# VHH binders against q9vpf9: the designs that were tried, part 3

Target 1, 373 residues: q9vpf9
Amino acid sequence: MSMSIDSNKLLLRKGDMKLDNYPTCAVEALTRLETLIASRNKQNMVMQIISEFIFLERTPKDGDVRKSQALPISQMNLFQEFQLIIALIEYFSRPGRDATRNAIFLSLFGSHLTPQRSKLLSRLISTAVSGSVAPLLSSAGTWMQQVGCKTPLSLEVAQNIVSDFISYSRKTPEQLKQLPMVGPHFAANFMVAVADLYLNEQRSPTLNPPPDALLDTITEWMMENPTLCQASQQPLVLPAGAIAMPFTTPLAGLLRWVVLAPLVSNRSAYSNLHLSLLRALQQLVSSGESTALPSQDLMQIVKSLQSYCARLAESKTDPQADAAYQKCMERFAQAVQIALSSNCITNQIQLLCLLESLPPHKLMKIVIEAHKK
Short names: E, the ipSAE of ESMFold2; O, the ipSAE of OpenDDE; V2, 0.75 times the mean of E and O plus 0.25 times the DockQ between their complexes.

## First folded at step 1 (VHH)

Design b8 (framework vhh_nb_b201)
Fold by ESMFold2-Fast, scan of step 1:
Structure b8 (fold): chain B 373 residues (1-373), chain A 121 residues (1-121)
Amino acid sequence: as target 1 above (373 residues)
Amino acid sequence: QVQLQESGGGLVQAGGSLRLSCAASGFTFSSYYMGWYRQAPGKEREFVATITSGGSTYYADSVKGRFTISRDNAKNTVYLQMNSLKPEDTAVYYCAADLYPWRSYGEYDYWGQGTQVTVSS
């Protein structure tokens, strides 16, 4: 045609797609995305198809103020949301190329995440966990890595898993028991995200421990799956404009949990988790594969310990005589020793200087001096 | 011989933004931790933000999400982008260079002269 093309009209003409034929139009749209996602110059069409035919989104009307900063609003009713979740589970369970499914998942949730899509994503992932939908969890794990495991997007997913499976449980939920086997990199990236939510002064004014069932679940995962922290990044075909994020491990975040735990808790599960983390770190040395640990996480541990020692000084308590501080430093020194020996820590010299700022601890002093160059 | 020179301070209304710069000379800039500290009248000097030689950043909870520290090793300069300023942010802001972050080592503390930031309500 020699006339300008309306995108919505073009999509309907090319596919005979109808917005009133839901969820069939969403399934047809997903199939079309398989061809379009591979084309660098078709990303605007990909986003249009997702918005119009999958999420049924429309630009808000009737407000001049809203028009200047309009966010699309999904017109799906609750039944259509349920239909979409089922359709997505069925789609991602089909035989196909992992790279294509991962690219589609990223396009659905990575760059145009409205509050409605965020809620759908959380429900989709919880449904996939309950149903052990391995291909979908694989794509979700890759998505968490690509958007960043500690971003608000990934944290919301982690919080929803805690709400849906952990919050009312006294022990490891059955639905989560096999998650490391069904979706190992989703499980690993979930641990990165959830570790950031607890025992972290950057997230709350106080060191709030994780729920007992969450601690027990993660401890069991780590004890039963020694290589879980080393879950591999899947090969991807990325949509245009997507930023590739580096692979991260949950080691630093979980180390913060076990190191700071003696300040607020006497639960024995932290000792078991600590031993499993030491084994995971030793495994990195033995495999000959060096994984960079986020030094900022380790430096946050130092800052938390400095704050604790300042409070001890106010109460006329010597940190070197404080049982909780001594336990924190014992665990921290053991982990730091293994990590420094394996070259897993970035900015090693800077970390050593920061560790020297803490009140003296016998084992930590030995570790620092051994790695001072 | 070590020199740190701050600039970019001034008067701004609440909700406004300022960008502070600190030009460094006389030491191997890329090897040092660079930081920003502030001191309000009658108060002790407090930590604001630091950036490691490797580029890792750390912020005081009071400024996290509002302030961004960055460095340009080619220009021997560290920056503090201050957004959503509050009256409580009013202070003299000092640039600091230290080989030992969080370590109070008197003879090795390299400090600038400071730049005044005033946030009016």
Scores: ipSAE 0.000, ipTM 0.096, lowest interface PAE 21.4, mean pLDDT 78

Design b9 (framework vhh_nb_b201; at its last look DockQ between E and O 0.28; V2 from the best seeds 0.00; counts 0 for: pae E 5.8 > 2)
Fold by ESMFold2-Fast, scan of step 1:
Structure b9 (fold): chain B 373 residues (1-373), chain A 122 residues (1-122)
Amino acid sequence: as target 1 above (373 residues)
Amino acid sequence: QVQLQESGGGLVQAGGSLRLSCAASGFTFSSYAMGWYRQAPGKEREFVATITSGGSTYYADSVKGRFTISRDNAKNTVYLQMNSLKPEDTAVYYCAASPSLEWLLYGRYDYWGQGTQVTVSS
């Protein structure tokens, strides 16, 4: 039935390839990979060999210059990388089952990921955003969910999109406008990742706001697509033995943005984003989502506010008279009230105790007292 | 002022040939990679061909063997010789310039022209 591993390895030898045959041979390899994924029998080693062939990789030998953890070495030149990206876009645009496309994407970019594959993946996703390649963006969104939206891999993808479409003006923010319609799962997971990069003390000793164009883009996405946060919670069909990362929504990260924003920014877009987040939270709760707002993320917001108040104390400023702090607490109290009323916060007692450690705010005090047991 | 000006487009029957030209000004042409992209109605712009500052050429699979890109640094001009044209080649053809082959290949180019219409009839 199946070809032996040795026979498949011989067919996949890099040395037998010619430039005029690439990327045709990679497309043929993708078809073989699809067939293997559809099989019930475990053939992980064969799938790995096919993946290495597609990326023109070889196993490192004793003389190769690299770090102690041996990863496959890519031998692709820049034009071959481009040819592969175009071939992948065409391949993923073919009619087919979403589950099959997602499994192929994971075989190419899952746990077996070299620095060169990571760079190629970022370029592939950026190209798919520009071309509105919905099937590929759907697979990319599933991939981000499976590897974890806040992992270095997902953060690199998010940083590359910010670089390409926001920071350096080679592409425009307008090219991102349709992303929630073309690839809602990817758009939601991109927001999870990108929210972690800004207004986050875990990433920087200073609270760095997102670029204006990024904030405006995300605000428009949330205002025009009220159910977008729900798109991050797609069902996953995993291969036997695969471990999924916990589900996350962009809600907690974006809430941190709007709550902490008054400390560093006067932009009105944060007010619009805040209102859209309250609407999104209410909709997530109404749909039965119990993990909409994790207590660990909320406690991290409290810690950031505690740090700010400690700095105010050093400058002899009363937090109750500080307009920025009052605005932070007003937005935070509104979100916490919705979450607590809907029983969607785990470890509620610990969160309430931590909130009580903050300088008093009228609305937050009412929220705390209403939910004490 | 930087300018890229395409010419040579037109209407041609299937199996025919056209030669596109792109005249460049306002930058150091010989140091730039030059390329051709095309955009059919309702589609994204797609890569067609590129020539590096060193003269290396690369082609999209759909045009390989039919199209030839060349450059004349003395005239600051890049050319696209199109043979065996098909109805599927109907598009607006754009000239692009970038100091980097990487930027050019991924549609990230410093300069691009107004385009020239190529229409291939059956």
Scores: ipSAE 0.078, ipTM 0.608, lowest interface PAE 6.2, mean pLDDT 82
Fold by OpenDDE, look of step 2:
Structure b9 (fold): chain B 373 residues (1-373), chain A 122 residues (1-122)
Amino acid sequence: as target 1 above (373 residues)
Amino acid sequence: QVQLQESGGGLVQAGGSLRLSCAASGFTFSSYAMGWYRQAPGKEREFVATITSGGSTYYADSVKGRFTISRDNAKNTVYLQMNSLKPEDTAVYYCAASPSLEWLLYGRYDYWGQGTQVTVSS
């Protein structure tokens, strides 16, 4: 029964959709998007449908949406936002193709989001975490990789999760603890983002440690699942012709945490996290997967240590006598040793040169000498 | 009418270099992400490189470090500098235009060129 080409054309007409019943029209729109996204040639229509029927955005009357630098303004009220969140959760929980869901998710929450969509995204993801909605979290993980885990949008999502589950909770909710099991890809990418938020001198002149509960949560994740960091390396399920963006491993950011932690904290959790990181690195070596620790991230650690040593010098303190520096270097050397041995570091020579610029540390010296040959 | 016209293809020896050009007309070039794809005989079309309207660049792993994509908005042209060419790079190279990075990332393009043949001889 050749379902006539004509019936498919009718289903794709924007004119058949009515805004009279929200969120029903949004759900219908989502269903229609499945077909439209598959057609590859109706991108503008997809965007229009999303804007009009899902987010209830009004385009300024001035004709060329492309020319109007003005961000569309959504007419959604708080209740409608809530309805949309529920509708989206339900939609993503339905049986379907992962590639299609991921494409729809990206279409809804692209790299250039309105502030309102961004807030909604954060709420959606938090709700998904709370409800352990695996399919949605999978799409969110894919999304985060595609847009970049360290982008402002990803960081906002991460910050909101921290706020919702860590800052406002006396105890870490069970739902967050289960996140690695429910959505490992998202959890890994979340770790990338959250790692970037703390103990990062690029973001703050002061080394700000993560909240204790967050540290404990991440540490527990890493201890319970040493392969969690590999979840970011999983192939993306994308439509045909799609470009998979490179993955980012949480290892570099977390390494920065543990290496720089002695400068600001003596919590034992960092030692545990460090151990877990070393194990994770070792596992990567065994798998033959050359996941490149970006040398740039490691260089950032070096720069932070250089800065610290400069301060010591100003105070006429010998770095060799500074317990914090020694502990930093010990942790750093151990990790670098494993990473270099696995050839997972890009631009190794440059890194080694930078490491040599630091006040000498016995273990680090051994590591450097072993790999400069 | 929207047109994408590729040029600069040809025969080159392994290790050689080529520079492809794609001249665009019929749309606001500066607002589009531009990309290069290639298709070898008997193979599927594959992503090579893209440049966003903002100038951000992305490359396939197979061409990273060898190819450079650039654009000249004043000339409505996107370029692909190909260095250290390999026989494996032999393909028809296509220019494509996408209205957004999001669409580009998902392999959605509004416009395609006719392609230009690149042959790398061993």
Scores: ipSAE 0.224, ipTM 0.600, lowest interface PAE 1.8, mean pLDDT 88
Fold by ESMFold2, look of step 2:
Structure b9 (fold): chain B 373 residues (1-373), chain A 122 residues (1-122)
Amino acid sequence: as target 1 above (373 residues)
Amino acid sequence: QVQLQESGGGLVQAGGSLRLSCAASGFTFSSYAMGWYRQAPGKEREFVATITSGGSTYYADSVKGRFTISRDNAKNTVYLQMNSLKPEDTAVYYCAASPSLEWLLYGRYDYWGQGTQVTVSS
């Protein structure tokens, strides 16, 4: 169905690689990429090999659009997609250098992926989680940090894991139990991403709680793996010259879950998660900006509480008499006090001023007064 | 050919603000990482900020919390909002660009603008 003349021309441009050997040509391409990536001056060749021989893409040929500005079009059938996923699992399971694996993963799945590549990435990671494929999960963790844990691509991966293991019963939540041990960096970055998906009015007009099984899984991870929130602080293994993007801690997003949960849930897991978060805040090792907890993340919590109090005022309900609001503020005050004592909040003055704008709470008032110095 | 043109520099009092712009042409802007560097007299070029094609940002420690990098893919423009300026921010500011894959793998910028002068009075 492809244009034969263009296919033959592309084979000649890539030396002796041949499309008729799928998935063998993808495996050969991966091996060639290791050398080309190390050379640094071959990035256009790297992009062409990935597109043509790994993802089986063509450039648009018709119409008035400029070819260099159009997204590639996938020519893969469903069986070839499955073959590629298996080949990638096998490739990443080989013994080898972490920097090489990470360079290949970043080359395959950089930002601005086609929809087809994004789908394949999600299926690949979900398969690696099911199979406990540690080297691939390590590369996925590095990738998620480098592209940003809260970017659309990372959130799509996180949502697909929730869908596959939690929401739609295609796989079971128990398959996630070992993820912190097998891929701690990925698990930490996954927590940043899923924390952003739920109980977050920046992502949804309502406070949607996480599924119960996801909440239980993350609570168990935090209770059984007390250093998990620090896993992304570990130095990244990247190609020479690459710049490590700053890590993001899951603490602020998970704190938002725990503080806002009384508005939507009475699950006891939130109390257990809250205790785990308080302990994690107490144990933080200050190493400068990379471990600082930005006040902007905490200010999202204030904004959600302000919105809730505005709704209470519209119904003429006193926030100080509202049991849910008081529970939210109790948890928030406890966390803020510990975070301030552990010196892990940036821009403290701005946060304290915003906290004063909320309807009063006894413990929070004490915390604010103690830290207005 | 890749072209980068900075604008928005000038003289400002300490504590003030400036917004730098860098107009880009000759490439698919949305597929490039963009960055800002600066060079003070007698010093080598210093990293200031980067924004990936996906919108992730990274800042030098000396400017964190004061400077914000952003991009507008519809206008092929990257911006640097500089607040709470200090005399040590005085420098020529350079816009930089590289394809996203090259930046992700190698951490370098292949293309540079001519620079725009920023002077912060004490």
Scores: ipSAE 0.155, ipTM 0.639, lowest interface PAE 5.8, mean pLDDT 83
ESMFold2 (binder alone), look of step 2: mean pLDDT 90; pTM 0.914

Design k1 (framework vhh_3k1k_2)
Fold by ESMFold2-Fast, scan of step 1:
Structure k1 (fold): chain B 373 residues (1-373), chain A 120 residues (1-120)
Amino acid sequence: as target 1 above (373 residues)
Amino acid sequence: QVQLVESGGALVQPGGSLRLSCAASGFTFSSYAMRWYRQAPGKEREWVAGISGSGGSTSYEDSVKGRFTISRDDARNTVYLQMNSLKPEDTAVYYCARLYSGYWYEFDYWGQGTQVTVSS
């Protein structure tokens, strides 16, 4: 496994690039990255080219790498940011290898993002949704899976999409209705991210409750595209050497959100979403594919409910808190019944024991008893 | 970036032993609980073992209890799964995972996985 390193040749190639005519230098950089991205020993050069010629950032000093590093600062004005968005849309729309495009996207917008790149990424994805730019949305979907759908980066992207298309009349929900057909992998990962985002709505003073239009849109997506909940089984086109970040399925993420929703909201839109998820789960079970709702995700819902009940034990239970818990348990029991009927759930005995540890609920007791046999 | 790299998977005969390793980078390893999962073809992903951030608490799925041992080396950012008395039903892709938890949520970050095959 001897490798030859040609540092002088890489430095000469970098010296051929000019900052004189933006966004031309960014387009030239993207083309040069196609050759460099395949080499694991040249990732530092790739990152330097991206920082300098694409995002117009100052290169950080080498001595700072061993400690908490000061993030580079973008020199782009608003017009240059617009020019870069257009250039990226054109670049990712070109015919080519998915693995190469995904590698470049991850290199541009990986987990070591500056606030400036994060804002540009959100605007880029919103523009791609508006314009139905399928290849870019495909790369964005792979990016969300690689960085993790419940990480701050993915949650920020999700929040900005909700803001752009749902919360304000400037963008219409109708543009989102096409997303499962145009970018199914991105739509799936977006649903995981928004579910996690809104599970914490009561803990974030700057986050408004999810609009009914958002819940209605996701409900429609699930009813029309039930296979969308199988994101974890979708083929991934990953760059050489990349590690796929672990992922909760859309069905598991959305179910956790809907089951826990009565604790913070009594809106009927959640009931419609719940019904669509049960229908999707039943279709997957009938096809022999139970991996979309793994036992670990069901156990996590139990733990969330246990935490809620423990907090209530420190205070007097009011009638509204009990009614909320009863609604949670009813929705959860229906999903558990369908999941257990698949006979493909692992750790079933442990799951049943955890379910029995929750305060009693009539339907859940019937479900547990039916599956102890 | 957060990275988890599993190694140690191999073909072994029934009754054999294997030690799986998971090298972690990109986060403060000692602050997070770590877990091992496995998935056989056509089956759901199964939790196998877990270890707390402090290493003071461990837990195991009943079918592996007494045969498997989870441990960690925080100085080397590595979590291990020692597997003894291996059975054909232990054949699966084994995944290392970092637990991320908040007030309302818990989820795991998995690595790429490492294949363990028990047969003769």
Scores: ipSAE 0.000, ipTM 0.115, lowest interface PAE 19.9, mean pLDDT 76

Design k10 (framework vhh_3k1k_2)
Fold by ESMFold2-Fast, scan of step 1:
Structure k10 (fold): chain B 373 residues (1-373), chain A 123 residues (1-123)
Amino acid sequence: as target 1 above (373 residues)
Amino acid sequence: QVQLVESGGALVQPGGSLRLSCAASGFTFSSYAMSWYRQAPGKEREWVAGISGSGGSTSYEDSVKGRFTISRDDARNTVYLQMNSLKPEDTAVYYCAARPYSYLDWTPYFDYWGQGTQVTVSS
């Protein structure tokens, strides 16, 4: 009579299969997943089977989920998807450890999402933003860093937030104004993702230009919460095997976006965003805190400007006479001056050499000369 | 009114080919993922193939991989299932199903199903 746990007893039993009580059976499955995650020796196959059952991507064969095969497409109808979202929100709102919630979130939404789970994830996150569900947003923020803030998965999340709250809204909802306070890590990673979304010219031609309301929202976030520039650099509880990117920051992403914006737009909303970023950077410097500004992000700005100048050369246009290039260089020089004055830039000598390779600009020349000494 | 109408079902010889069509009306077709299901006598309805609303992603049940191809024509609001190398085991009523992409309004509504089209593979 042994009372020891057999690995097969960690799987959903035939007696536990009650699809007629959905989503209660999914909540029970989440509890089993939580128990496995708390176990020192994880059983990845068992966790995958439980996850597949929660999304109805694995239905019982002969009344036993262990004997079934994974389905490429979820069998959930829209009502069941709605029920699951509400159940997940309730579950993640319960008291518990961040590490456990983050591990459960990763088990549900990993890096290899089916199209059905991807749509569910977007709806779940939008619902969490609407309801200010802090624990879920915290886990979503951690998930974005685990999968990469500039990956297609994270960019899709960012695009859906813009679509759901900004593109069709007359005014920014109160929930978005409060997002940096409710879910700072998610807000920070959202800003990294959205900046990359709108910088990438290789995106679908159907992607509309960023709404002024988006730029205004981010500007307000930065003015009221300047520490968001550093949020994505904070230590995170990452699952085993996840690659931590130590220098992904909202400041770097937003700066690259706003500096290059004159190449495609003269909208005043970008100028306001730029000033908010300069103010935030100056405040962090004045507070004695070091802000990691990755030189590689600044070097990417140089490369983008070099590419633009090459296109001007093809049209026989002088960069020094091009208004867009002059405005880009003015914004870039202002940011570089503050950053270099704080000694926050890595590989400064290499950056200065690259800046000198660009067609000359009066303010940038002064900045370069001031920091060569 | 939302309506899905399947067509193309017929009696075919083993090894033959058949193309099923599903004409959709009453909704914005491009906003819906489309799937094909089948049901043989005395068996549960099983999923066969699926295509995303963008058409960029397709998936198939293991027994039909390499033999069946799902495609869509958004200009004609139609989804297709090209069936090659048909086997007697493929005999079933084939159903078209539509699942909306947008859930923003939180109005619960269910997958839409067609009436089905009979495919028989026999000598």
Scores: ipSAE 0.000, ipTM 0.101, lowest interface PAE 22.4, mean pLDDT 76

Design k11 (framework vhh_3k1k_2)
Fold by ESMFold2-Fast, scan of step 1:
Structure k11 (fold): chain B 373 residues (1-373), chain A 121 residues (1-121)
Amino acid sequence: as target 1 above (373 residues)
Amino acid sequence: QVQLVESGGALVQPGGSLRLSCAASGFTFSSYAMSWYRQAPGKEREWVAGISWSGGSTSYEDSVKGRFTISRDDARNTVYLQMNSLKPEDTAVYYCARGYSSLWYPEFDYWGQGTQVTVSS
């Protein structure tokens, strides 16, 4: 134990870090964080070590009162950024406690990222995907759940995977084919995030179909890994006192894609994805999983269909004669039947009333009648 | 290659109107959401307006809501920003962006060179 006037500097003086030996100082800092991370009263020390010795950040000097956003300034050159990515890959690949690695990952890339750390996080995760670095992807999956899979932070991670692997691809990228095997929790949480990015008007002012290669990737993942949606239900390995977001599955978001797809696309991949989702939903229902398809998510699909039907009616199109609408309702009715058969749906009466407000469809009418009691 | 070319920027008096255009090439325009951003001297780049791939949904920054209208013409691969009741505070370089993510996360993968709008008497 070193002697120090400032209690927060006491541990920082133990051996002192040497900035001139980067990335060794970052590796040493990561190791020191393993002992500090469990202490609530040392959080400021943890953040200072990360800022100074891992990301090489400095606080702006107070000489300009016009700077309303005083974000830390990164002093890393491009070579040091590369060295840090390699050091982090090596660190998270080491044998050790998952809870400690996950806590360190959250501390590095918490809830309020600077643009520089955000860019490094994107490069780190893409490198881990390309290299099949399972332990790091596991920590990234846990991080997505800790910050929330539908938050801006998780959505950016999802968008960067799309940009790096999917945007210029005509088919499922080779780098992504094994992701459900290497990092199932990350893959499941990625699917939650991308479903929120595409075809969700509440999260986006823009209603975009998923890119063809993204759709093909998710479809192949679901066809080859029928239990993949259950990966998001796995218990998280978190340190004592950490708060985790509730478990969720990508089923609701992906179901919205396949139900609304006939309105924007004629791709056969949606039919394959739909069949895989029905299989996954049946397995979750059979296991007694109460969060398989929340009633609120089903009601949001109803509202989306009501919105489209209203717009079609205003355009002098008959939605009841629209073949695309009939296909939407057929897929939706099949999923609703499985969900209602689970006996886990809250507000079933309200859901049935909303379903009855949609233009008539033969299968949906049968489903509604079967569950009226 | 992806290209976004903005035009229509000019010097106008307060209360005036301008229509900005963004011509897109090198991608399937009708499959992407489009957005307008602006950057005033000495300030961060600010999101202004967005339009869905179908044109069925539009969104605006509070300071421009009711004054600006975003629209698209997929036959011409062009997105427009109609700016009415212009204020000195609207003075900025206006940028067109191709986006396929949420307003919750405003990062977009392609930017144009920008077009200068100056509102001064």
Scores: ipSAE 0.000, ipTM 0.119, lowest interface PAE 18.9, mean pLDDT 75

Design k12 (framework vhh_3k1k_2)
Fold by ESMFold2-Fast, scan of step 1:
Structure k12 (fold): chain B 373 residues (1-373), chain A 122 residues (1-122)
Amino acid sequence: as target 1 above (373 residues)
Amino acid sequence: QVQLVESGGALVQPGGSLRLSCAASGFTFSSYAMRWYRQAPGKEREWVAGISGSGGSTSYEDSVKGRFTISRDDARNTVYLQMNSLKPEDTAVYYCAAEFLRYGWDSEYDYWGQGTQVTVSS
């Protein structure tokens, strides 16, 4: 057991938990965490209970392990891993407070995520997608936001969804068609993660270009659920004391991805995605939404284009590469025109000044001139 | 002075093979992932192959898998693209790119080469 001063007292008072009755001990541990997570001085106890009774991790005692390398090692066999997945799905499907479920999910899979827990998390989320387990997907969405939608943790989750549901599909998978309705926050955060993942196709040498089925899936989601990109701005159901991590809106991230896509691909799936994003943006304008669109996200696209142009200037690249840039600017100009027509953009003057700093493009110049006065 | 210099482009018959080289200078080669891109007349630039800074992992566009092999020689600051079973559709200018593995397109350390022409015809 854990050597924490108060750990044994809490376990004793709530009955004997025994590792030999798995997965019952994991279910008992989850129930005890509901009480402990509210206590500010109990975080070490929470983590010890999770490690010992849920993930069956053993901290080496007398092993030849240096203190800096003493990571918990999972003792679970494959059947116990399956039992834990089922127990977690059942637990998160129970009636209860969203804040409590989210606190427990963050405690299970937050900053203490080991490689073993990472693999289990991916399998758990894929199972929840297949089974349309809405409460678990809601907690997973909150977890992605809390750890950061563009961090390696969130990107691994997104990549596993692509691998499990999309990589071998020729059209939008049935399990994913309902995802925006079942888990809108998770779907929105998934889109933020995949946009970042594939914006930088070159970021990982082992990462293949996005499948057409992925682009088609997101296109279908956006066409059927135009407000889905606003899910990142919805009120968060976070545990008490948690800090919301800032992240790019799904629409802004997707626009950045599609605007920069001509630099690496001529696939028509990107054009279809772009049109669906323009439609979503137009729907926001048409609905009269009073919430200002973040100009900072559009400015990030400007900075990405500036960086690309600077790199072209550093290299002795073929001048024909300018054609790719012109297509990027055409897509960007169309999005900027719709965004500026909403009259909801904050700091419009600064955005226009940054747009003017980009190399000349005919449509963009027309858009800038139309919105100066 | 930062520089990437591609070489090895030539006219070759269908079914033939070519080995492209990209010599790097002016930066710490072993710290960068290396990519090959190509651009055919009237088409956009497309990714072809990639290799990690460690050389331990490689990736390829689907149409070149099994035909092309990317490799690197850190002692010579060079990345290679071995192209086998060449098809007329492989005709393009091939570009070498060096990029630091990071989040986003705003890397100040990414570099591109000038390109080398590969033509596959009889």
Scores: ipSAE 0.000, ipTM 0.149, lowest interface PAE 17.8, mean pLDDT 76

